# Ledger of designs, part 16: VHH binders against FERM and PDZ domain-containing protein 2 (FRMPD2)

Target 1, 301 residues: FERM and PDZ domain-containing protein 2 (FRMPD2), of Homo sapiens (Human) (q68dx3r342to642)
Amino acid sequence: RDLCVVLLNGQHLEVKCDVESTVGAVFNAVTSFANLEELTYFGLAYMKSKEFFFLDSETRLCKIAPEGWREQPQKTSMNTFTLFLRIKFFVSHYGLLQHSLTRHQFYLQLRKDILEERLYCNEEILLQLGVLALQAEFGNYPKEQVESKPYFHVEDYIPASLIERMTALRVQVEVSEMHRLSSALWGEDAELKFLRVTQQLPEYGVLVHQVFSEKRRPEEEMALGICAKGVIVYEVKNNSRIAMLRFQWRETGKISTYQKKFTITSSVTGKKHTFVTDSAKTSKYLLDLCSAQHGFNAQMG
Key: E = the ipSAE of ESMFold2; O = the ipSAE of ESMFold2 at other seeds; V2 = 0.75 times the mean of E and O plus 0.25 times the DockQ between their complexes.

## First folded at step 3 (VHH)

Design w2 (from m6 with E98D Y100D S101Y; framework vhh_7mjh_2)
Fold by ESMFold2-Fast, scan of step 3:
Structure w2 (fold): chain B 301 residues (1-301), chain A 120 residues (1-120)
Amino acid sequence: as target 1 above (301 residues)
Amino acid sequence: EVQLVESGGGLVQPGGSLRLSCAASGFTFSNYAMSWVRQAPGKGLEWIGRIYDSGSTSYNPSLKSLVTISRDNSKNTLYLQMNSLRAEDTATYYCARDRDYSGWYEMDVWGQGTTVTVSS
């Protein structure tokens, strides 16, 4: 049976597997193909409603596969089963990563998360990150332009929302000028500076999932961000996330689930914060993700 | 014992103004940034704004023209001044202590809340 795994470099890897194959077996095959050595930071995830859900290594593929995958002829299957190789655990500093290829994978994911608006930051930093990506991919600014022809497309370096606010022409001019004035960082050095800039952002390494207050209607949505540092509560307004509350793990008491409800208790105030998810499965997933992130934080500290 | 106690809530006519207070005890109030957060009946939490230990302020853009946050460190008290109140401003208002973990602001201590009802 066929399974497609999307790698961080955009490559689609076709993996041959059996109906009884586990997520862990696929993960091992994919990371081996990609020559990754520092595996602790990575996981396989499926995408649902634009959100990534990481899979446990013991999970059998048939439990998460699209309907009909078990029964379709491998050669002619019209249903595609797609997973993503993603970073699940984010280090606070790239210097904790031992291998250049691991650092490159972090660069690729953060670069993509900025473009797809999963990682937010202010306009000045977005432009700086775009210039660093140009420096990593093209090197120094070309001394002469090909007349009126641009040497890059703004949508490959700057998120769509900023292009809409500034206009494509202004973005093109400002990014080109910043690139012209930039330091002579090249390749890996430019990628490492990109990593350092992103690693200082409040939204760095945050895995975001839609939730609702038990007293809110669906149109008044919220989100939970789960990361190595703790949990962030977001209010979602006009397709933008606004951080309202941040809970460090040491200040977080009991986390519990009941059916579609996910509850976080502050260990400082004793106050309970209850959120509603789309399913009991999602609530349990958030609980497990919190345990995993807390464990990762303890391991790195 | 670290504690925050809000007061000043009550019934207000539409278009009216109201000033809320938050009394802090059990910690060095002047060393912390402080936030105001509200929750309307049946709705989630909405961040109103923050005042830093320096006295500078940051507001939710949707509310900035209607509110002012101030503090009096000599009285260990945080204030929220609200003007031009509307029915949709009916909510329980909470004060919270913000902890800075290297640029990561976390609301780690909360008051019990004070209720504001805007009705004729």
Scores: ipSAE 0.000, ipTM 0.152, lowest interface PAE 16.5, mean pLDDT 83

Design w3 (from m6 with R99Y Y100D M107F V109Y; framework vhh_7mjh_2)
Fold by ESMFold2-Fast, scan of step 3:
Structure w3 (fold): chain B 301 residues (1-301), chain A 120 residues (1-120)
Amino acid sequence: as target 1 above (301 residues)
Amino acid sequence: EVQLVESGGGLVQPGGSLRLSCAASGFTFSNYAMSWVRQAPGKGLEWIGRIYDSGSTSYNPSLKSLVTISRDNSKNTLYLQMNSLRAEDTATYYCAREYDSSGWYEFDYWGQGTTVTVSS
């Protein structure tokens, strides 16, 4: 049977498996194909409503496969089984990564997260990151560039929301000018500068999931950010997130779930904060993700 | 009841200056760090800066040269001084109280906001 795994470089890898195959077996095959050595940071995830949900290695593929995947291989199928190789655990600095290919994977994911608006930052930094990506991909500005012919597509380097605010023409002109004036870094050096810039962002390494406050109006959108340092509670307004509360692991008391509810208790104030998710499965997933991130933090300390 | 009330917004010409105030009541103002946050029309929230209970300040690097945050504990008032205003500074400006000081930006109460329009 076939399973598609989307890699961070954009490649769609067809993985051969059977009904008894586990997520862990697929993970090993995919990371072996990609020549990844530092596996601790990576996981396989499925996407639901633009959010990634990481899968346990012991999960059998048949438990999570879409309807029709167990059908005969020769049958016409409109249901594609797709998973994503993603970074689950983020280091504070790229210098902690031993292998250049691991650093490259971090670059690819952060670049993609900026473009897909999973990682937010101000407009000046977005333009800087776009130029660094051009330096990494093309090197220095093309010497024989013709004014009427663009050498890149702005949507491949700058998020759609910024293009809409500035207009595509202005973004193209400003990014091209910044690239033309930049000659200091290219290739891997430009990627490492991109990592350095992104690693200083407040939302670096934060895995974000939509939730709703039990006490607030149902229409008010909130989000939980789960990372190596702890849990962040966000209020979401006009495509932006602002941190309302942060719970460092040492300041976090009991985290519990009941049906669609996820509750976190401050060990400092004793106050309980309850959030509502779309399902009991999602609430349990958030609890498990918190345990995993806390464990990662303990290992890196 | 904890209350935060911003004031001082209005129409300003490009290149001008403006001082915003936030009047706090219902809590011991001098014990809390305070922040300013803005939201431009059609855009998300942008953190401007923080002032600790000690009086020390921390700013968004992109705005540091243009703004100054101060406080007067005797008046329970927080201030935001803005200089060299541009059209891009048109936004609703909010003051927010920090929930507790774990070294992060944690807010538990917000004002209703005051609108600043920069136009000629």
Scores: ipSAE 0.000, ipTM 0.142, lowest interface PAE 14.1, mean pLDDT 83

Design w4 (from m6 with R99L Y100E S102Y G103D; framework vhh_7mjh_2)
Fold by ESMFold2-Fast, scan of step 3:
Structure w4 (fold): chain B 301 residues (1-301), chain A 120 residues (1-120)
Amino acid sequence: as target 1 above (301 residues)
Amino acid sequence: EVQLVESGGGLVQPGGSLRLSCAASGFTFSNYAMSWVRQAPGKGLEWIGRIYDSGSTSYNPSLKSLVTISRDNSKNTLYLQMNSLRAEDTATYYCARELESYDWYEMDVWGQGTTVTVSS
C-alpha cells in the first residue's frame, strides 16, 4: 500500500508499506531517506482542520488511515493517506543543534510556518525573513537585474495575508530593494540568521490547537499553544490570536482530561482553567502533548 | 569617537601565514558584527568574511579554506588569520563595523586599512 509523506522541503515521498506497518517504521524510513541523525526533534503528524496531530511510533497505520485504505488497491482510492514530517520539539537556540542537516530542517520548518501563517510576527520582520530566505535560497541580488523584471514569486517568500494587505507589486518592490541592499550572506549563513530572528519570536515553537470556552457560548473561540516553555491560552477574534494567559511548566499544577474537557491548574493561584475540545481523543492528545513538551524542556535543562 | 585601526600587515613569502588585528574604540564592540574586506591594487573591494556578535562566522566561499576570523571582546579586538598566502592575496585589508538594517548588515564604519604584500 502507498502512503504519502510530505517533507519539509516540499517533496512528496511515496512510502511503500503494508497493513501491519507502524508509524515508527515509516518515520525511520523517511528520516533515513532525508539523512537525519538528530531524530529526537522530529515526528510524523496527520493534519485535521489545518492543525497537526503527532503520532506515536507504536501506532499501526491501519488505525489512522482513511476509510477503505486497508481494503483498496494502491493508487485507486479517492482518499490519499498523507502524513507530514514535522519538528515536534523546538530548541531555544539553533546552536544546540549538532548537525547542519538538522539546522537546515529547522530553517525549512520555520520558513514553511511563516508562509502558512502558523508563526505570526509583524510586517517588518516578515519582510526581513522573506529577504533572508531569498538570500539563502537564491543568493545575492543579480547584478544584471532589470528593476521592473520579477526574478522570484512573492508568494514563495511572503505570507498571502501580507501580500493581500500590501499588494503583490509593493511586496515585490520592497523585497527586491531590501535584497539589493543586503550584505553577501551565503546559503547556510543566511539560514542561520533566519533561525536567529525566528527563535526570538513569541510564537516560536508553539503548537496551536483550537478549543472552546467551558461556558459553551458559540462565539467564544479560543486556542491553546503548547511548547517547550509551557502552555499559552489564546482568545481568537477575526482569525487573530491574542495571548491571554501563559503557564510556564514550573507554574503548572495538575493537567487532566474528562471526555471533551481539558483542564489545566495553576500551581501559583490554584485556579482551574477548563476548555472544551471537539472530541475526547483531542483532549487526551493535548494532555499527552503537554507531557511530552514538559519532558523535553526538563531534558534540555 | 567611533574608530577602527588595523595592524599586522607587511611583506610575506608565498605559502606563509599572517594574522591581522583591528582595534575598536568609541562603541560597545561586543554588540556589533564585524567584517573584513580587501582591495587588491587597481581592483574593487572583495568581502572576506563576517563575525557576528554571537561569535559565529560567515565567509566568502572563495576564501573560506584560507582564512579564519575571530574576536576578543575583552580587548575590543577583531582578528583575521590568513594561511597559504599567494601573490593574488596582495591587497589593502580593511576591518568594518556592521550595522543591521532590516536584518541586513551594512558597513557603516571602516578602518584606514593595512597593506599585505605577498612576494619572494
Scores: ipSAE 0.000, ipTM 0.088, lowest interface PAE 23.6, mean pLDDT 82

Design w5 (from m6 with D53T S56R R99G E106D M107F V109Y; framework vhh_7mjh_2)
Fold by ESMFold2-Fast, scan of step 3:
Structure w5 (fold): chain B 301 residues (1-301), chain A 120 residues (1-120)
Amino acid sequence: as target 1 above (301 residues)
Amino acid sequence: EVQLVESGGGLVQPGGSLRLSCAASGFTFSNYAMSWVRQAPGKGLEWIGRIYTSGRTSYNPSLKSLVTISRDNSKNTLYLQMNSLRAEDTATYYCAREGYSSGWYDFDYWGQGTTVTVSS
């Protein structure tokens, strides 16, 4: 049986497995192939409604696989089972990472998350990050470049929403000018500066999931951000999110679930905040993710 | 003490224009990016746009053609110019200071708000 794992560099790995294989077995095979040594930060996830859900190492693949994968190993590409190798735990500074390959994986994920609009930051920072990525991947501004002639595709460096707001031509001109005026960084040095900039962002390392207020209308969307530092509550309006509350783990009392409800209690105020998810499974997942992030923070502190 | 005080709200006719001001004090205004956020009655918050320390602006795509944000660092004042106002623009408008660390929607201080009512 085959399983496809999408790597952060865009490569699709075909992994051989059977009905008894676990997520952990696949994770070990994939990370060995990628020559990763610092495994603590990584996990395998499936994607549902544009959100990533990390899988436990003990989970058997047959429990997660598409219908028919177990029973018909010779069936067509309609039986394709896809997982993603992603960073689950984010360090506060790249200097805590021992290996260049680990730092490179962090670069690739943050680069991709910005481009795919999973990680939000302001326009000025988006342009700066695009230039740093261009410097890392393309190198120095071409010496004899005609100012109006494109030498890169803007959609590979700048998120679609910003291109729509500014127009492709304005983005091309702005990024090209910034690239021309940039200090001479290349390869890993440009990637490290990209990491330094992204690690200062409020949404760095935050895993975001859609939720709803217990008593509000269905059109009033919210989101929960879960990270090493704690939990962030967002109000979502016009494809933008605003942080309304931040709970550091030390400020967090009991976290509990009941059916589709996820409740977090402030240890400072004693107030309970209840959110509604799409399923009991999602609520339980958020609880488990909170426990995992809190545990990671304790290990790094 | 950091203070943000909005002004310029009131009753305006549909199709009209209005300019809101936010007077900042207690900090070096020129060192901070500033945002405008609104809340319609019975609804959640809606981000309008921001202006960076450089003077560059970024807007909510739904509102970009209808609003302009500017600042006057010599007067420690932030402005929101609104044109072609409609009934759905009726809301309380807030001025917010963005935290020193770069990032989207990290507001550490908010004004008390100024109410805009669009009706005939």
Scores: ipSAE 0.000, ipTM 0.136, lowest interface PAE 18.9, mean pLDDT 82

Design w6 (from m6 with E98D R99S S101E Y105F; framework vhh_7mjh_2)
Fold by ESMFold2-Fast, scan of step 3:
Structure w6 (fold): chain B 301 residues (1-301), chain A 120 residues (1-120)
Amino acid sequence: as target 1 above (301 residues)
Amino acid sequence: EVQLVESGGGLVQPGGSLRLSCAASGFTFSNYAMSWVRQAPGKGLEWIGRIYDSGSTSYNPSLKSLVTISRDNSKNTLYLQMNSLRAEDTATYYCARDSYESGWFEMDVWGQGTTVTVSS
């Protein structure tokens, strides 16, 4: 049967598998195809409501496949089974990555997260990151470039919300001028600078999932951010996340789930913070993700 | 621009000593706590210790008998002195700037690392 895996460079890879194939088997095939050697940081995820959910390597594909996939061995546009190769564990600095291709994958992921508004930062940094991406992908400002003539598409470098706020023309002018005045870094050096800038952002490496207060008020959106450093509780307003609480792993007592409820206990105050998810499966996933991130952090710090 | 550059790594015999340096630029070095972190081949990061802006130090209990962290604010330089080195101390060593945000320290700027190999 056919399964589609979306790579960080945007490529769609068709993977041949059978009914008994595991997520791990697909992961090994995909990472081998992509020539990745440092596999620890990567995982396969499915997307639900614009959120990524990482899959355990032992999971059989038939248990997560769309209805009918097991019975329909032919590829159909109606029942496409799509997974994503994504970074699950984020290192605090790119120098900890041994291979250039791994650093390049981190660059691609962070560029995509910025463009898709999964990683937030201020306007000045968004423009700086766009210029660094131009430097990485186009090199130096074109010597023979006619002033005001576009040599790139703004939407490939700057998130849609900023383009709408500033106007496409203003963004194009600002980014082009910054690119013209930028340092002579290009290629991998520009990518490393991009990584350095993003790795210093508070939202770097945070995996975000929607949750609700125990009273469940859909108009009052909340989110949990789970990362190597711990857990962040967000209030969502005007499509922006406001960090309300931050829990370092060392300051986190017990994390537990019961049905649709996910509870974090502060080891400092003893207070319990309970959130409601869309399902018992989601609550268990968040607990498992916390355990995985804490384990990664224990190896790191 | 903010930058940290480690130096002093190399090959050393078991039982030997080595001093690593970290040159800081682009920020007011004396206002920040600084950490040393290492990563052995195929292993995760291991925090070695921290020196506060006051000059006080805090070490990983597993390593504190083997290392000393110091700083020279006049030279914007951080140091890691290592004694009685063992093969298991073979690693890439990183210096990092500690920022104080939301009531706790976190490492927000890292150097590129310097490699220490302990072999006979």
Scores: ipSAE 0.000, ipTM 0.114, lowest interface PAE 19.6, mean pLDDT 83

Design w7 (framework vhh_7mjh_2)
Fold by ESMFold2-Fast, scan of step 3:
Structure w7 (fold): chain B 301 residues (1-301), chain A 121 residues (1-121)
Amino acid sequence: as target 1 above (301 residues)
Amino acid sequence: EVQLVESGGGLVQPGGSLRLSCAASGFTFSNYAMSWVRQAPGKGLEWIGRIYDSGSTSYNPSLKSLVTISRDNSKNTLYLQMNSLRAEDTATYYCAREEYHSGWYDAFDIWGQGTTVTVSS
């Protein structure tokens, strides 16, 4: 049987497997194909409602596959099984990564997360990151560039929401001018500067999932951010997230789940904070993700 | 503008001692807690210890008897004194600045490029 794994460079990799194949077996095949050596940071995930859910290596593919995949239907083009190779654990500094290819994967994911609006930052930083990406891809501003002919597409470098706010023409002009005046950094050096800028952002390496407060009105949307540092509670208003609470792992007591409920207890105040998810499966996933991130943080020291 | 530069690494014999330095520039050094972290070849990161802006220190319990962290705010310099070095102490040593005003502790926002210590006879 076949499944598709989407790599961070946009490549779609067809992986051959059987009904008994595990997520771990696919992960090993995909990372070997991509020539990745620092596997600790990566995982395979499926996407649901624009969110990534990382899969346990012991999970059998048939348990997460689309209906009919086990039976290998004749019209297989209608039944696509798709997974994503994503970074699950983010280091605080790119210098801790031993291989240039690993650093490049971090660059690709952060670039994509900014464009797909999973990682938010202010307008000034978004423009700076777009210019750094142009330096990485094109090098220095093209000599004798004709102003009426653009040399790049704004949507490949700047998120859609900022293009809508500024207009495409203004973004094109601002980014081109910043690129013209930018430093001589290019290629890998520009990517490393991009990583240095992004790793300092408050939302760097935060995996975000929609939740609801048990005590609030049903229409009041919230989100939980889970990362190496701990858990962030967000209030979601007008397509933006505002951090309301931050729980470092040292300040986190018991985390528990019951049905669709996810509860985190402050070890400082003893106060319990309960959130409602879309399913018992999602609540259990958030608990497991917290355990994994805490373990990663403890390994770092 | 903001930069950390480690120095003092090199070859040392087992049982020897070595002092590493980290020169900070581009920020008010005295306002930040600073840490030392190491990475042995082919292994993960190991946190060594930190020194707060107050001068108080906190160490990895497994390394506490072997290392001392200090700082000189007048020189914007962080130090790591290592004693009774063994082959397993061979690693790249990094200094790191703890994130300020973020509400997150033990988060590092600036790292040095590292200095290599090799313990071999």
Scores: ipSAE 0.000, ipTM 0.126, lowest interface PAE 17.4, mean pLDDT 83

## First folded at step 4 (VHH; framework vhh_etentamig_d1)

Design x1 (from a13 with A110Y I113Y; at its last look DockQ between E and O 0.94; V2 from the best seeds 0.68)
Fold by ESMFold2, look of step 6:
Structure x1 (fold): chain B 301 residues (1-301), chain A 124 residues (1-124)
Amino acid sequence: as target 1 above (301 residues)
Amino acid sequence: EVQLLESGGGLVQPGGSLRLSCAASGFTFSSYGMSWVRQAPGKGPEWVSGISYSGGSTYYADSVKGRFTISRDNSKNTLYLQMNSLRAEDTAVYYCARGGSETYYIDEGYFDYRGQGTLVTVSS
């Protein structure tokens, strides 16, 4: 049997596996192929509704595969089995990463998350990050370039929402001018500056998942952001999220699940905050994700 | 006054079995879901299993699923945990608690003990 694993550099890796193969076996094959050595930050995830869900290493592939995968057809229909190599645990500072290849993977994911609007920041920072990505790929502003003549596709560096607000032409001109005025910086040095900027963002390392309010009629769309430092509660409106509450781990007594309900109990107030998920499986996943992130935070110091 | 009294622990070899009991008093037992929670030496509390008020639904941590069975007898106000295929990592003090929800404890003070628990030691 075959499945596709999408790497952070965009490469699609075809992995051959048995009926009894586990997620862990695939993870080991993929990370070996990619020459990754700092494995504890990474996991394999599937995507559902533009959200990534990480898989346990003991999970059998047949339990999560799309219908028909066991029959091994050579089709291009909707039964393709695709997993993603993603970063699950985000270090507080890139200096904790010992290998340049690991730092490059962090850069690749953060850049992708910015472009796909999973990681939000203001317009000035979005433009700065776009320029840093250009510098990482091209270095200095090209000497042979005529002003206003494009040497990059704006959609590869700037998120669609900003392009819509500014227009592609204005983005092209503004980014080109900022690139022209920037210091000589390229390759790994530009990537490290990109990491330095993104690590200061409030939503750096935050894994966002849709939930709903228990108390409203109809149920309002909300989101939980789970990260090394704790849990963030968002209200979601018009595809925009606003942080409403933040729970650091030291402010949290316990987290409980029951069927589709996910509850945070504050250790400061004793109050319970309950959210509704789409399934009992999702509630369990979020509890396990909190456990993993809390443990990671403790180990990081 | 709510009271929960655990019993049935002991020393057992790997692969062995043990049955824990929890006697409840001071509240209407049949109105509440119940859980078993364990605490291994040097570790925080870990939720093990839960059961609905009627006994109609049971829940298990992944680490014990297929090996442990929770049950209750509402006529005797007693909660049970049948533990089979025991492993060294099952060594812990086992407590019963009101509430059937799966729980991750961040502040150890939020683990509400009603007695001393019962020690299970799995050793070869």
Scores: ipSAE 0.600, ipTM 0.815, lowest interface PAE 1.0, mean pLDDT 87
Fold by ESMFold2 at other seeds, look of step 4:
Structure x1 (fold): chain B 301 residues (1-301), chain A 124 residues (1-124)
Amino acid sequence: as target 1 above (301 residues)
Amino acid sequence: EVQLLESGGGLVQPGGSLRLSCAASGFTFSSYGMSWVRQAPGKGPEWVSGISYSGGSTYYADSVKGRFTISRDNSKNTLYLQMNSLRAEDTAVYYCARGGSETYYIDEGYFDYRGQGTLVTVSS
């Protein structure tokens, strides 16, 4: 049997496995192929509704595969089975990462998350990050470049929503000018500066998942951001999220789930904050994710 | 006053079995889901298993699934935990608690129990 693993550099890797293979076996094969040494930050995830859900290493592939994947090879209607190599645990400072390949993977994911608008920041920072990514790929501004002649596609460096607000022409001109005036950075040095900027963002390392309100407006869309520092509660309106509450782990007494309900009990106030998920499986996942992030925070120091 | 009294613990060898009981009083037992929670020396509380108020739904932590069975007798106000294939890692003080919800404890003060618990020691 075959499954596809999407790497952070965009490569699609075909992995050969049997029906009894585990996620851990695939993870080991993929990370070995990518020559990654610092494995504790990474995991394999599947995508559902633009959200990534990380899998435990002991999970058997047949339990998560699309219908038809378990059938004999060459069945015409077999569905594609795709997993993603993603960063699950985000260090507070890039200096904790010992290998350049690990830092490069963090850069790749953060860049993609910025472009795909999973990681929020303001216009000024978006432009700065676009220029840093351009420097990482091209180094200094091309010496004999006619400024109006494009040497890059704006959509590869700047999120679509900003391009729409500024227009592609204005983005092209402004990014080119900023690149021309920037210091001489290249490759890894530009990537490190990109990491320094992104690690300061409020949503750095935040894994966002859709939930719904229990009270008043049960159809009201909300989101939970789960990260090493704690949990963020968002209200979602017009495809935009606004942080309403933040719970650091030291401000949290316990987290519990029952069926589709996910509850945070504050240790400061004793109040319970309950959210509804789409399934009991999702509630369990979010509790386990909180447990994992809390444990990572403790070991990070 | 709400009272929860755990019993049935002891010393057992790996692979052995024990059955824990929890006698409840001071509240309407049949109106509440219930849980077993354990605490190993020097560690925080760990949720083990939960059961709905009627006994119709049961839940287990991954570490005990397939080895432990939670049950209740609402006519006797008693909660049970059958523990089979015991391992050294199961060594802990076992408590019963109101609430059937799977729970991750961050602050140990948010673990609600009324008795001293019952000690289970698994050793060769």
Scores: ipSAE 0.627, ipTM 0.829, lowest interface PAE 0.9, mean pLDDT 87
ESMFold2, look of step 4: ipSAE 0.592; ipTM 0.829
ESMFold2 (binder alone), look of step 4: mean pLDDT 82; pTM 0.853
ESMFold2, look of step 5: ipSAE 0.549; ipTM 0.801
ESMFold2 (binder alone), look of step 5: mean pLDDT 81; pTM 0.840
ESMFold2 at other seeds, look of step 5: ipSAE 0.622; ipTM 0.831
ESMFold2 (binder alone), look of step 6: mean pLDDT 82; pTM 0.844
ESMFold2 at other seeds, look of step 6: ipSAE 0.592; ipTM 0.813

